# Ledger of designs, part 42: miniprotein binders against q9bqp7

Target 1, 240 residues: q9bqp7
Amino acid sequence: VPQNWFPIFNPERSDKPNASDPSVPLKIPLQRNVIPSVTRVLQQTMTKQQVFLLERWKQRMILELGEDGFKEYTSNVFLQGKRFHEALESILSPQETLKERDENLLKSGYIESVQHILKDVSGVRALESAVQHETLNYIGLLDCVAEYQGKLCVIDWKTSEKPKPFIQSTFDNPLQVVAYMGAMNHDTNYSFQVQCGLIVVAYKDGSPAHPHFMDAELCSQYWTKWLLRLEEYTEKKKNQ

## First folded at step 26 (miniprotein)

Design Bn1
Fold by ESMFold2, look of step 26:
Order: sequence, then C-alpha cells, then structure tokens
Structure Bn1 (fold): chain B 240 residues (1-240), chain A 86 residues (1-86)
Amino acid sequence: as target 1 above (240 residues)
Amino acid sequence: SPKEELLKLIEELLQSVEWLLKEAEEIYRMGDLWYAAWMARMALDFAEDAARLAEETGNPELIRRAKELIERAKELIEEIERALKK
C-alpha cells in the first residue's frame, strides 16, 4: 500500500462534455524536464526477476540470430513501431492532406491489423501529447485520447510480430497507461478527464488487433501499483 | 566453472518464473484476464526454458521444480481461458 495515496481521478473536473474544447486534437509538446518520466520510473524500479527475464530473453535471441542479427532485428522492430505510431497519428489527424503525402507510411500489416479497431474510435481529443502530474511531479507522452465504443480512453498502440508478444517492452504497459491517465487528469493543459484505458496490440501479419480495455475499476487497481513504483523510485533517488 | 554457472542460471530462472506466476495470479484476481493470460504464457515459456537447461544437468531436483512450474503455468492458463470464454 502506498504511504501517500493519491486518487487517479480529479474530483474537481467534470465528466460532462465541454463545448469550449478545441475541435483539433491536443498535442502538448514534451518539455525537457529534470522531473522523471513514466518510462524512467518504470525502468528504474524493475524487480531483479524482471531484469533477469529480459536478459535471458535477449540471450536466447542472440543464440538464435547471432549478435549482429539480434541488433538488426531490434532496429527493425523499433523502426516498424515508430512508423506505425506515425501512421496512426496521421490517420487520426483531421488534416487529410498529410495522409496522402505519407502513403508509404500507411502500407503495413500493422495498419491492416487495427482497421476494425479504428472503426470504433471517435472523438479524438489528443495525439502524441505530453502530460504532467502537477502534484506527484512526473511526466509522460501519451499516444492518443479518444472514445472507444463510446468510452473516453487513454489509448496506447503496441506492435507485435506474433499473437504471443515477447517480454521486451510490454511488461508494465497497464501501469504506463494509468500513469498517463492520472497525469492527464491533474494537468492544467487539459480541461477534461478520462476514466478508462485501452491497449491495442497490432500484429505484423495483419491479423485482427486485440483491444485490451481497462475500465475505471481496473485502472484504479493498476494505479495503486503505479503509485508503489513511483514511491520506490523516489526512495531510490533519495538514497543516491 | 561452466557447470556451476549453469546451475546458478537455472536456479535464478526458476525463481524468476515463480515470481512471474505470482504476478499473473494477482492480475487474474484483479479481473484482467487477457493480461493475466499473457503473463502466464510468458511464465510457461520461461519454465520450459528452465526445464531444457535442467535436463542438460541431469539434476533430478531442478528437473522436478521446472516440471512443477510448467504444470502450474498450464493450469493457470487453462483456468484463465475458461474464464475468458464466459
């Protein structure tokens, strides 16, 4: 249990639609800050078992591919993920001219994989937007805030080369999403709040993506786990 | 020695799989069935990895522990998948 519990939702914010909200999705720039990012907090608070399993996975991949083969593999995975996120930002942006300019960006199995999900996404409120929790003092960069099947969500897009993804970057994904949610809900750059999360796992072969929906109750439970990681991070930095 | 290093690796791998299964069980109790299943399948993969390494040593206790973790992971996966069908 955290020593200093803080709610994920902001009681001072309305859940009603705000007519003064901009019609263009928000894109708050990420500032170069000394305060920790969500991803740094999570990386610095990995358990020894989590670190060991990641290293064991890397050793097995290197055994299969060789050192140079593994380096090429990880570079390609990173590039495909980056292009996927760029394509989604373009698709979800109201400026359609950019989509025609970036036709090669739209050509991928991952984009095919998410098409059925995108039909259920509407009311895009933010894209590639910075968040800061002004009380707990951490920052992040969320992928998307939009309605999914009528529920306003923080949405995180993930790529996977097969239906059972490896442990590489997805181990703490629900904590990452709720940390962004809590930050957005307490960030003065945003006039609305979100109660739900969505992680979308897209597949390289174009197979239908998996929508992992997290309702408010589940988000609150993951929020408790995030607060423990943040508390652990703060303690480690105090002792350094 | 290389043999001693292998035994240490297997021991740490078994402990890490136990940790991962405990995490999966907690996520399952939270009601996050898909994520729990994902974690349980990762635990199964690493448990099978540990079993292959343990069989190279011929150490019956390490083999037994790895097999127990494999069965525990399979049972958890089956339970979660039944819950997902509902």
Scores: ipSAE 0.823, ipTM 0.947, lowest interface PAE 0.6, mean pLDDT 86
Fold by OpenDDE base, fold request of step 28:
Structure Bn1 (fold): chain B 240 residues (1-240), chain A 86 residues (1-86)
Amino acid sequence: as target 1 above (240 residues)
Amino acid sequence: SPKEELLKLIEELLQSVEWLLKEAEEIYRMGDLWYAAWMARMALDFAEDAARLAEETGNPELIRRAKELIERAKELIEEIERALKK
């Protein structure tokens, strides 16, 4: 049990979007500060087993691809992921920002992969927007807040080149999503609350993406795990 | 020795797979079938990796342990997949 319990949901915020669909998604810039990011907290609090498995995976990939091949692979994964997020931001943004759409960004297997999910996405409220939890002292950059099948979700987009997802990006994905939810729900820059999460894994070959929906109950359970990771991080930093 | 290093690697891998299976089981109990299945499949992949490495050593105990973890991972995957179809 976390020593410093804090709720994931804010009782002062209504779950019902105020009837005015914001015409424009929020895009709050990430401020450079001394506050740790969600990603940093998770990376610094990985278990020995997680670290070992990631290293083993890396070594296997190096054996298969060579060192230079692995570097290229890693760079390509990063670049493809970035381009995919940029393409999604462009797709989900209001039409006025679409005039500068690099049509080439839209011609990807990853975009094809998520088309069926995008049909169920509506009411986009935030895109590439910073969140800050003032009390728990962490920040993050969330990909998207939108309605998926009529439920408001924090959506996190992932890319996978192989049917087996990249291990590094997947171990703590649920924790990342709920960390963003909890921060957003208590960030004064946001007037609404999110109770659900959605992780979408897109595939390079255009095969249908897999949506992983997390309801409020599941999010609450992962929130407890997140709080423990945050406490561990905080303790490690005090001892440095 | 290279052999000793390999044995150490296999032992750490087996322990990490056991950990991963426990995490998958916990997530399964939480009701996250999708993520539990994903973790279990990852555990299976690493268990198969451990089995291959163990076979290279010719150590029957390491081979046995790796095969047991493979079976445990498969059973967990099957259980979760059955639950997902319901």
Scores: ipSAE 0.860, ipTM 0.957, lowest interface PAE 0.5, mean pLDDT 91
Fold by OpenDDE base, look of step 26:
Structure Bn1 (fold): chain B 240 residues (1-240), chain A 86 residues (1-86)
Amino acid sequence: as target 1 above (240 residues)
Amino acid sequence: SPKEELLKLIEELLQSVEWLLKEAEEIYRMGDLWYAAWMARMALDFAEDAARLAEETGNPELIRRAKELIERAKELIEEIERALKK
């Protein structure tokens, strides 16, 4: 049980979208501060087993691809992910704010992969927006807040070249999502609350993306795990 | 020695697979079937990797342990997949 328990949901915020929802998605810039990011907390609190498995995976990939091949692979994964997020931001942004859509960004297997998910996405409230939990003292940059099948979600977009998710990003993805939810729900820059999470895994070959939906109950369970990771991080920093 | 290093790697891998299966079972109990299945499939992949490496050593105990973990992973995957179809 976390020593410093804090709720994921804010009782002071209405679960109902206020009618005054801005027509334009929020994009709050991430401020570089001494405050740790969600990603940093998760990376520094990985278990020995997680670290070992990641290293083992890396070694296997190097054996298969060679060192240069693995570097190229990693660079390509990063670039493809970046382009995919840029394309999604363009698609999900209001048409009036759409700068010249680079048509080349839209012609990807990943975009094809998520088309069936995008049909169920509406009411975009935030895109590439910073969140800060003032009490628990962490920050993050979330991909998207929107309604999925009528439920307001923090949406996290992931890319996979193979039907299997990329091992580096997958271990703590649920924790990342709930960390963003909890931060947003208690960030004064936001007037609304999220109760659900959605992780979307897009595939390079255009096969249908996988939607991993997390309801409020499941999010609450992962929130407890997140709090434990945050406490571990805080303890490690005090001992340094 | 290269052989000692390999034995150490296999042991660490087997322990990590056991950890993954435990995590997968916990996530399954939480009701996150998709993520549990993902973790279990990852456990299976690494267990098969351990079995292959164990065969290279010719150590019957390591081979047995790896094969046991493979079967445990498969059983868990099957259980989760049955739950996903309901």
Scores: ipSAE 0.791, ipTM 0.925, lowest interface PAE 0.6, mean pLDDT 90
Fold by ESMFold2, fold request of step 28:
Structure Bn1 (fold): chain B 240 residues (1-240), chain A 86 residues (1-86)
Amino acid sequence: as target 1 above (240 residues)
Amino acid sequence: SPKEELLKLIEELLQSVEWLLKEAEEIYRMGDLWYAAWMARMALDFAEDAARLAEETGNPELIRRAKELIERAKELIEEIERALKK
């Protein structure tokens, strides 16, 4: 258990569902400051076993693809992920015009993969929006806050090219989601509260994406794990 | 030597697989069945990797340890899959 527990939910915020859609989803700009990001905290607190498994996976990929093949693979994964996130922000933005939208963003297996999920998404409250936890001193940039099948979620979009994706990107995903949730619930730029999470894994070949729903109880359990990682990070930087 | 490097690699891999299985079991206890299954399958893959490397050495202790981790991963996956079908 962490030495300094802090709640993921804010009891000062209403429990009422936000039934009305805002006219424009929130997009709070990410501000440069000295406090760490969620992704930096997670990257710098990986266990030695996690680091080793990642390196072992990398070496096996290099054996399969060759050095140049692996470099191309990683470059393509990065580009596809970036385009996927851009496409989803465009699709979910109520103010996006067709003339402003890159038509090639809509032509991907990943977008095809998530169509069945997008039909269940409504009430978009935030897109690509910064969050800051003022008390715990961390920041992040969340992908989306919207209702999924009637439940308001922090939604995180992931791409998968192969059955065994990059261990870092999938191992810590639930911690990333709950860290954003906790920050949002205590960020004065937001007036609503989110208690659920959704991780969506989209597939390159267009196969139906997997929606991984996390209810409030599960989010609270992952929040404890996030607090431990943040505490570990803080102690490392304190000793410097 | 190349033999010493291989033995060191296998030892670190076996320890890392054991760590990963413990993580998967924790996630399973939290009730996150799908994520636990994903982690258990990842552990199985690395355990099979360790077994292939151990077989190259002919070292019966390393082979036995890798086989035990494979069976532990398979049992966890089967338990999780049964829970998912309920």
Scores: ipSAE 0.821, ipTM 0.948, lowest interface PAE 0.5, mean pLDDT 85
Fold by ESMFold2, fold request of step 28:
Structure Bn1 (fold): chain B 240 residues (1-240), chain A 86 residues (1-86)
Amino acid sequence: as target 1 above (240 residues)
Amino acid sequence: SPKEELLKLIEELLQSVEWLLKEAEEIYRMGDLWYAAWMARMALDFAEDAARLAEETGNPELIRRAKELIERAKELIEEIERALKK
């Protein structure tokens, strides 16, 4: 159990929607600073087994594609993910100007894949927005905060070219989501609170995306695991 | 030696698969059925990887251990899939 337990929810904030919530999605700029990001904490506290399995996966891909082929694959996956997130931000932000809207950005199998999910998304509160946990001292950049089927969620969008079990470091995605949730709930830039999470895996061929919903109870269980990773990170840096 | 290095790789892969199955079981107990199934299928994929490598060595003990992990992963997947259909 964590030595310095801290609650994921802020008792000083409403856990219910209210009329004073902003009508334009928040986009808090990410500032470069000395405190660690969620992704850095998770990357630096990977178990030896996580590291080994990721490296084994990489070597299998290199054997299949060649070293240059793998570099091209990785670059293309990154670029497609970036365009997907840009497209979603444009789609979900009604305040996007016509000049910034790109029709080619909207033509993607990934966008087709999430159409049925987007029909259940409303009340967008934040897009590509920085969060900081002032007490626990970590930062992050979350993809989206919106209602999914009436529940306010931290939403994380993922792309996958094919339905394969492991293609990158994704063991910790639920921890990433709850870490952003906890940070948002204790960040003075935000006036509202989020209790649920959603991870959406979109497919390149346009096949229907899978919505992985995490209710408050499940988020609380993953939060405990996040706190242990953060403690492990802090102990490593204290001893350096 | 190259043979000694391959045997060490297989041993570490088998141990990592066992770790991943343990993680999947914990996620299953938390009630996150979809994520548990996803992790169990990753474990199956790596167990099959270990079996292919073990067959290259001709080492019957490593082949047996890899196939045992394949069966353990399949059993876990079946249990989770039954829970998902309820």
Scores: ipSAE 0.823, ipTM 0.948, lowest interface PAE 0.5, mean pLDDT 85

Design Bn1
Fold by OpenDDE base, fold request of step 28:
Structure Bn1 (fold): chain B 240 residues (1-240), chain A 86 residues (1-86)
Amino acid sequence: as target 1 above (240 residues)
Amino acid sequence: SPKEELLKLIEELLQSVEWLLKEAEEIYRMGDLWYAAWMARMALDFAEDAARLAEETGNPELIRRAKELIERAKELIEEIERALKK
């Protein structure tokens, strides 16, 4: 049980977005402060077993691709992920703010993969927006807040080149989503709260993306795990 | 020796697979069938990796342990898949 319990949901906020919410998605810039990011907390609190498995995976990939091939693979994965997020931001942004859509960004297997998910996405409230939890002292950059099948979700978009999900990006994905949710629900820059999460894994070959929906109960369970990771991080930093 | 290093690697891999299976079982109990299945499939892949490495050493005990973890991973996957069909 976490020593410093804090709720994931804010009882002072309504689940319904106020009609006064701007029609334009929020895009709050990430401020580089001494405050740790969600990603940093998760990376520095990985278990010995997680670290070992990631290193073993890396060694297997180097044996298959060679050292230079693995570097190229890693660079390509990063670039493809970035381009995919840029394309999604362009698609989900209001048409009036659409600068000249680079048509080349839209011509990807990953965009094809998520088309059926995008049909169920509406009511976009935030895109590439920073969140800060003032009490728990962490920050993050969330991909998207929107309605999926009529439920307001924190949406996290992932790319996979192979049907087997990339191990590095997937181990703590549920924790990342609920960390963003909890921060947003208590960030004064947001007038609404979110109770659900959605992880979408897009595939390079254009095969249908897999949506993983997390309801409020599941999010609450992962929130407890996140709090434990945050406490571990805080303790490690005090001892340094 | 290279052989001793390989034996150590296999032992750490087996322990890490056991950990991953326990995590998958916990996530399954939480009701996240999708993520539990994903973790269990990863555990299976690493257990098969451990079995291949163990065969290179010719150590029958390491081979046995790796095969046991493969079966445990398969059983967990099957259980989760049955739950997804209900």
Scores: ipSAE 0.858, ipTM 0.956, lowest interface PAE 0.5, mean pLDDT 91
Fold by OpenDDE base, second read of step 27:
Structure Bn1 (fold): chain B 240 residues (1-240), chain A 86 residues (1-86)
Amino acid sequence: as target 1 above (240 residues)
Amino acid sequence: SPKEELLKLIEELLQSVEWLLKEAEEIYRMGDLWYAAWMARMALDFAEDAARLAEETGNPELIRRAKELIERAKELIEEIERALKK
């Protein structure tokens, strides 16, 4: 049990968006400060086993691809992920704000992969927007807040390559999502609350993306795990 | 020695697989079937990796342990997959 308990949901906020919610998705810029990001907290609190497995995976990949091949692979994964997020932001942004859509960004297997998910996405409230939890003292940049099948979710978009999935970003994805949820629910820049999370895994080959939906109960369970990681991070920093 | 280093690697790998299986089971109990299945499949992959390495050493105990973990991972995957179909 976390020593410093804090709720994931804010009882002072209604589940229904206020009629005053802007029709335009929020895009709050991430401010660089001394506050740790969600990603940093998770990376710094990985278990020895997680670190070992990541290294083992890396070594196996190097044996298969060579050192240079692995570097290229990693760079490509990063670039493809970035382009995918940019494309999604463009797709989910209101048409009036869409300057010149780079049509080339839309021509990807990943975009094809998520088409069936996008059909169920509506009511976009935020895109690439910063969240800050003032009490728990962490920040993050969330991909999207929107309704998925009528439920308001923090949506996190991931890319996967078959047959060799990128393992580095997979271990703590549920924790990342609930961390963003908890921060947003208590960030004064937002007037609404989210109760669900959605991780969408897009595939390079255009095969149908996998929607991993997390209901409020599951999010609450992962929130407890997140709080433990945050406490571990805080303790680790005190001892440095 | 290279042999000693390999033995150490295998031991650490086996321990990490056990950890993954434990985490997968916990997540399974939480009701996150998809993520549990993902972790269990990852555990299987690394267990098979451990088995291959163990076979290179000729150590029957390490081979046994790796094979046991493979079976545990398979069983967990099957259980989760059955649950996903319901």
Scores: ipSAE 0.800, ipTM 0.930, lowest interface PAE 0.6, mean pLDDT 91

Design Bn10
Fold by OpenDDE base, look of step 26:
Structure Bn10 (fold): chain B 240 residues (1-240), chain A 86 residues (1-86)
Amino acid sequence: as target 1 above (240 residues)
Amino acid sequence: SPKEELLKLIEELLQSVEWLLKEAEELYRMGDLWYAVWMARMALDFAEDAARLAEETGNPELIRRAKELIERAKELIEEIERALKK
């Protein structure tokens, strides 16, 4: 049990979007401060087993691709991910805010992959928006808050070249999502709360993306695990 | 020695596979079937890697342990996949 227990959900916030919610998705800028990011907390609290598996995977990839090939692969994965997020932000943004849609960004296997998911996405509330948990003292940048199949979710978009998810991005993804949920639910910049999470894995070949839906119960279970990781991080920093 | 380093690597892999299987079983109990099957498939992949490396050493105990973990991973994958089809 976490020593510093805090609820993921805010009982003072309505689950129903207020009619006063802006029609335009929120985009709160991430401020650089001393507050750790969700990603930093997760990276600094990986288990020895997780670190070993990541290093072993890296070694295997270097053996297959060579060192230069692996660097190129990593760079390409990063670039493809960035372009995919930019394309999704453009698609999910209101037409009035759409700067010149780079049509080239929309012509990707990843965008094709997520089309069936996008059909079930509506009511976009936030895109590429910063969240801060003031009490627990962490910050993050979430990809999207929207309704998926009528349920308001924090949505996290991932790219995979192969049907096997990229090992680096998948281990702590559920923890990342619930960390963003908990922060948003207690961030004063937001008037609503989320009860569900969604991780979408898009594929380069355009095959149907995989939706990983997390209901309120599953989110609560991962929230406990997140709190333990946050405590571990805090203890490590006090000892430094 | 190179042989001792290989034996150490195999042991570390086997321990990591056991950890992955436990995590997958926990996720399965939590009802997170997608993430559970993903973890179990990762366990299988690394167990197969351990088995190949163990065969290079000729150590029958390491080979046995790796093969046992492969079978456990396959069984868990099948169980989760049956649950996903329901």
Scores: ipSAE 0.673, ipTM 0.858, lowest interface PAE 0.8, mean pLDDT 89

Design Bn3
Fold by OpenDDE base, second read of step 27:
Structure Bn3 (fold): chain B 240 residues (1-240), chain A 86 residues (1-86)
Amino acid sequence: as target 1 above (240 residues)
Amino acid sequence: SPKEELLKLIEELLESVEWLLKEAEEILKMGDPWYALWMARLALDFAEDAAKLAELTGNPELIRRAKELIERAKELIEEIERAEKK
């Protein structure tokens, strides 16, 4: 049980979008500060088992690809992920704000993979927007806030080369999503509340992306786990 | 010795498999079958790796343990997959 409990949902905010919701998605820039990011907290609080699993995965990949091959693989994965997010931001942005869509960015297996998910996405409220939890003192950059099948969600887009979750991307993904939710729900820059999460795993080969929906109950459960990780991080930093 | 290092690696893999299976079951109880399935499949992969390595050592106990964990992982995967179809 977390020592410093804080709710994921803000009772002062209505679940229903106010009629005054901006037609344009929010894009709050991430400010560089001493406040830890969600990603940093998660990375620094990995269990020994998680570290071991990642190391073994790395070793296996190096054995298969070689050291140089593995470096190239990692670089390519990163680049593909970045391009995918840029493409999605372009797709989900209002047409009036669309800079000349680089058509080349849209021609990817990952974009093809998520097409069926995008059909169910509407009411985009935020894209690549910073969130800050002032009380719990962490920040993050969320990919998207939108309605999925009529439910307002924090959406996190992931890429995988194989029809299997990428170990590095999926391990703490539920925690990342709820961390963003909790921060947004208590960030003064946002006037609305999110109760659901969605992790979308896009595949390089264009096969249908996998939507992992997280309802309010599941989000609450992962929120408890997130709080424990945050406490662990805070304790480790005090001891350093 | 290289043999001792291999034995240690196998033991660490087996421990990791057990941890993954346990975590998968807990996550399943939380109502996240997708994440549980991911963990269970990862557990299976590592258990199979452990079995292969154990066979190289000729240690019957490690081979047995690895095989048992493979079966547990398969059973859990099947359970989760059946639950998703309903």
Scores: ipSAE 0.445, ipTM 0.746, lowest interface PAE 1.4, mean pLDDT 88

Design Bn8
Fold by OpenDDE base, look of step 26:
Structure Bn8 (fold): chain B 240 residues (1-240), chain A 86 residues (1-86)
Amino acid sequence: as target 1 above (240 residues)
Amino acid sequence: SPKEELLKLIEELLQSVEWLLKEAEELYRMGDLFYAAWMARMALDFAEDAARLAEETGNPELIRRAKELIERAKELIEEIERALKK
């Protein structure tokens, strides 16, 4: 049980968007400060088993691809992910703000992969926007807040070359999503609340993306796990 | 020795597979079938790696343990997949 329990949901906020919600998605810039990011907290609190598995995976990949091949692979994965996020931001942004869409960005297997998901996405509230939890003292940059099948969600987009998600992001993705939810729900820059999460895994070959929907109950369970990771991080920092 | 290093690697891998299976079972109990399936499939992949490495050592106990974990992983995957179809 977390020592410093804090709710994921804010009882003072309505689940219903206020009529005063801007028609334009929020894009709050991330400020670099001494406050740890969600990603940093998760990376610094990985278990020995997680670290071992990641290292073993890396070694196996190097054996298969060679050192230079693995570097190239990693670079390509990063670049493809970046381009995919840029393309999604362009697609999900209001048409009036659409600068010249680089048509080349839209011609990807990843974009094809998520088309069926995008059909169920509406009411975009935030894109590439910073969140801060003032009380729990962490920050993050979320990909998207939108309605998925009529439910307001924090959406996290992932890319995979293989039908298997990238191992580096696999373990803690649900924790990342709920961390962003909890921060947003208590960030004064936002007037609304989210109760659901969605992780979408897009595939390079254009095969249908895999949606992982997280309801309020599942989010609450992962929130407890997140709080424990945050406490562990805080304790480690005090001992340094 | 190279042989001792290999034996250590296999042992660490087997322990990690057991951890992954426990994690998958917890996720399954939480109702997160997606990630449960993911963890179980990862467990299977690493258990198969452990089995291959164990065969190279010729150690019958390590081979047995790896094969048992493979079967446990397969059973769990099948259970989760049945739940996903409902």
Scores: ipSAE 0.602, ipTM 0.847, lowest interface PAE 0.8, mean pLDDT 89

Design Bn9
Fold by OpenDDE base, look of step 26:
Structure Bn9 (fold): chain B 240 residues (1-240), chain A 86 residues (1-86)
Amino acid sequence: as target 1 above (240 residues)
Amino acid sequence: SPKEELLKLIEELLQSVEWLLKEAEELYRMGDMWYAAWMARMALDFAEDAARLAEETGNPELIRRAKELIERAKELIEEIERALKK
């Protein structure tokens, strides 16, 4: 049980989206501060087993691709992910704010992969927006807040070249999502609350993306795990 | 020795597979069937890797342990997949 329990949901915020759907998604800039990011907390609190598995995966990939091949692979994965997020931001942004859509960004297997998910996405409230939990003292940059099948979610977009999720991104993804939810729900820059999470894994070959939906109950369970990771991080920093 | 290093790697890998299976079972109990299935499939992948490496050593005990973990992973995957279809 976490020593410093804090709720994921804010009882002072209405569960009902206030009727004033901002016509424009929020984009709060990330301020570089001494405050740890969600990603940093998760990376610094990986288990020995997680670290070993990641290293073993890396070794296996190097054996298969060679060192230079693996570097190229990693660079390509990063670039493809970045382009995919840029394309999604463009698609999910209001048409009036759409700068010249680079048509080339939209012509990807990843975009094809998520088309069926995008059909169920509406009411975009935030895109590439910073969140801060003032009490628990962490920050993050979330991909998207929108309604998925009528439920307001923090949505996290992931790319995979293979039908299997990329090992580096998948271990702590549920924790990342709930960390963003908890921060947003208590960030004064936001007037609404989220109760659900959605992880979408897009595939390079255009095969249908996989939606991992997390309801309020599942989010609450992962929130407890997140709090434990945050406490571990805090303890490690005190001992340094 | 290279052989000792390989044996150590196999042992660490087997322990990690056991950890993954426990995590998958916990996720299954939490009701996150998708993520449980993902973890179990990862366990299977690494268990198969351990089995191949164990065969290279010719150590019958390591081979047995790896094969046992493969079967446990397959059983768990099947159970989770059945639950996802309901």
Scores: ipSAE 0.687, ipTM 0.865, lowest interface PAE 0.8, mean pLDDT 90

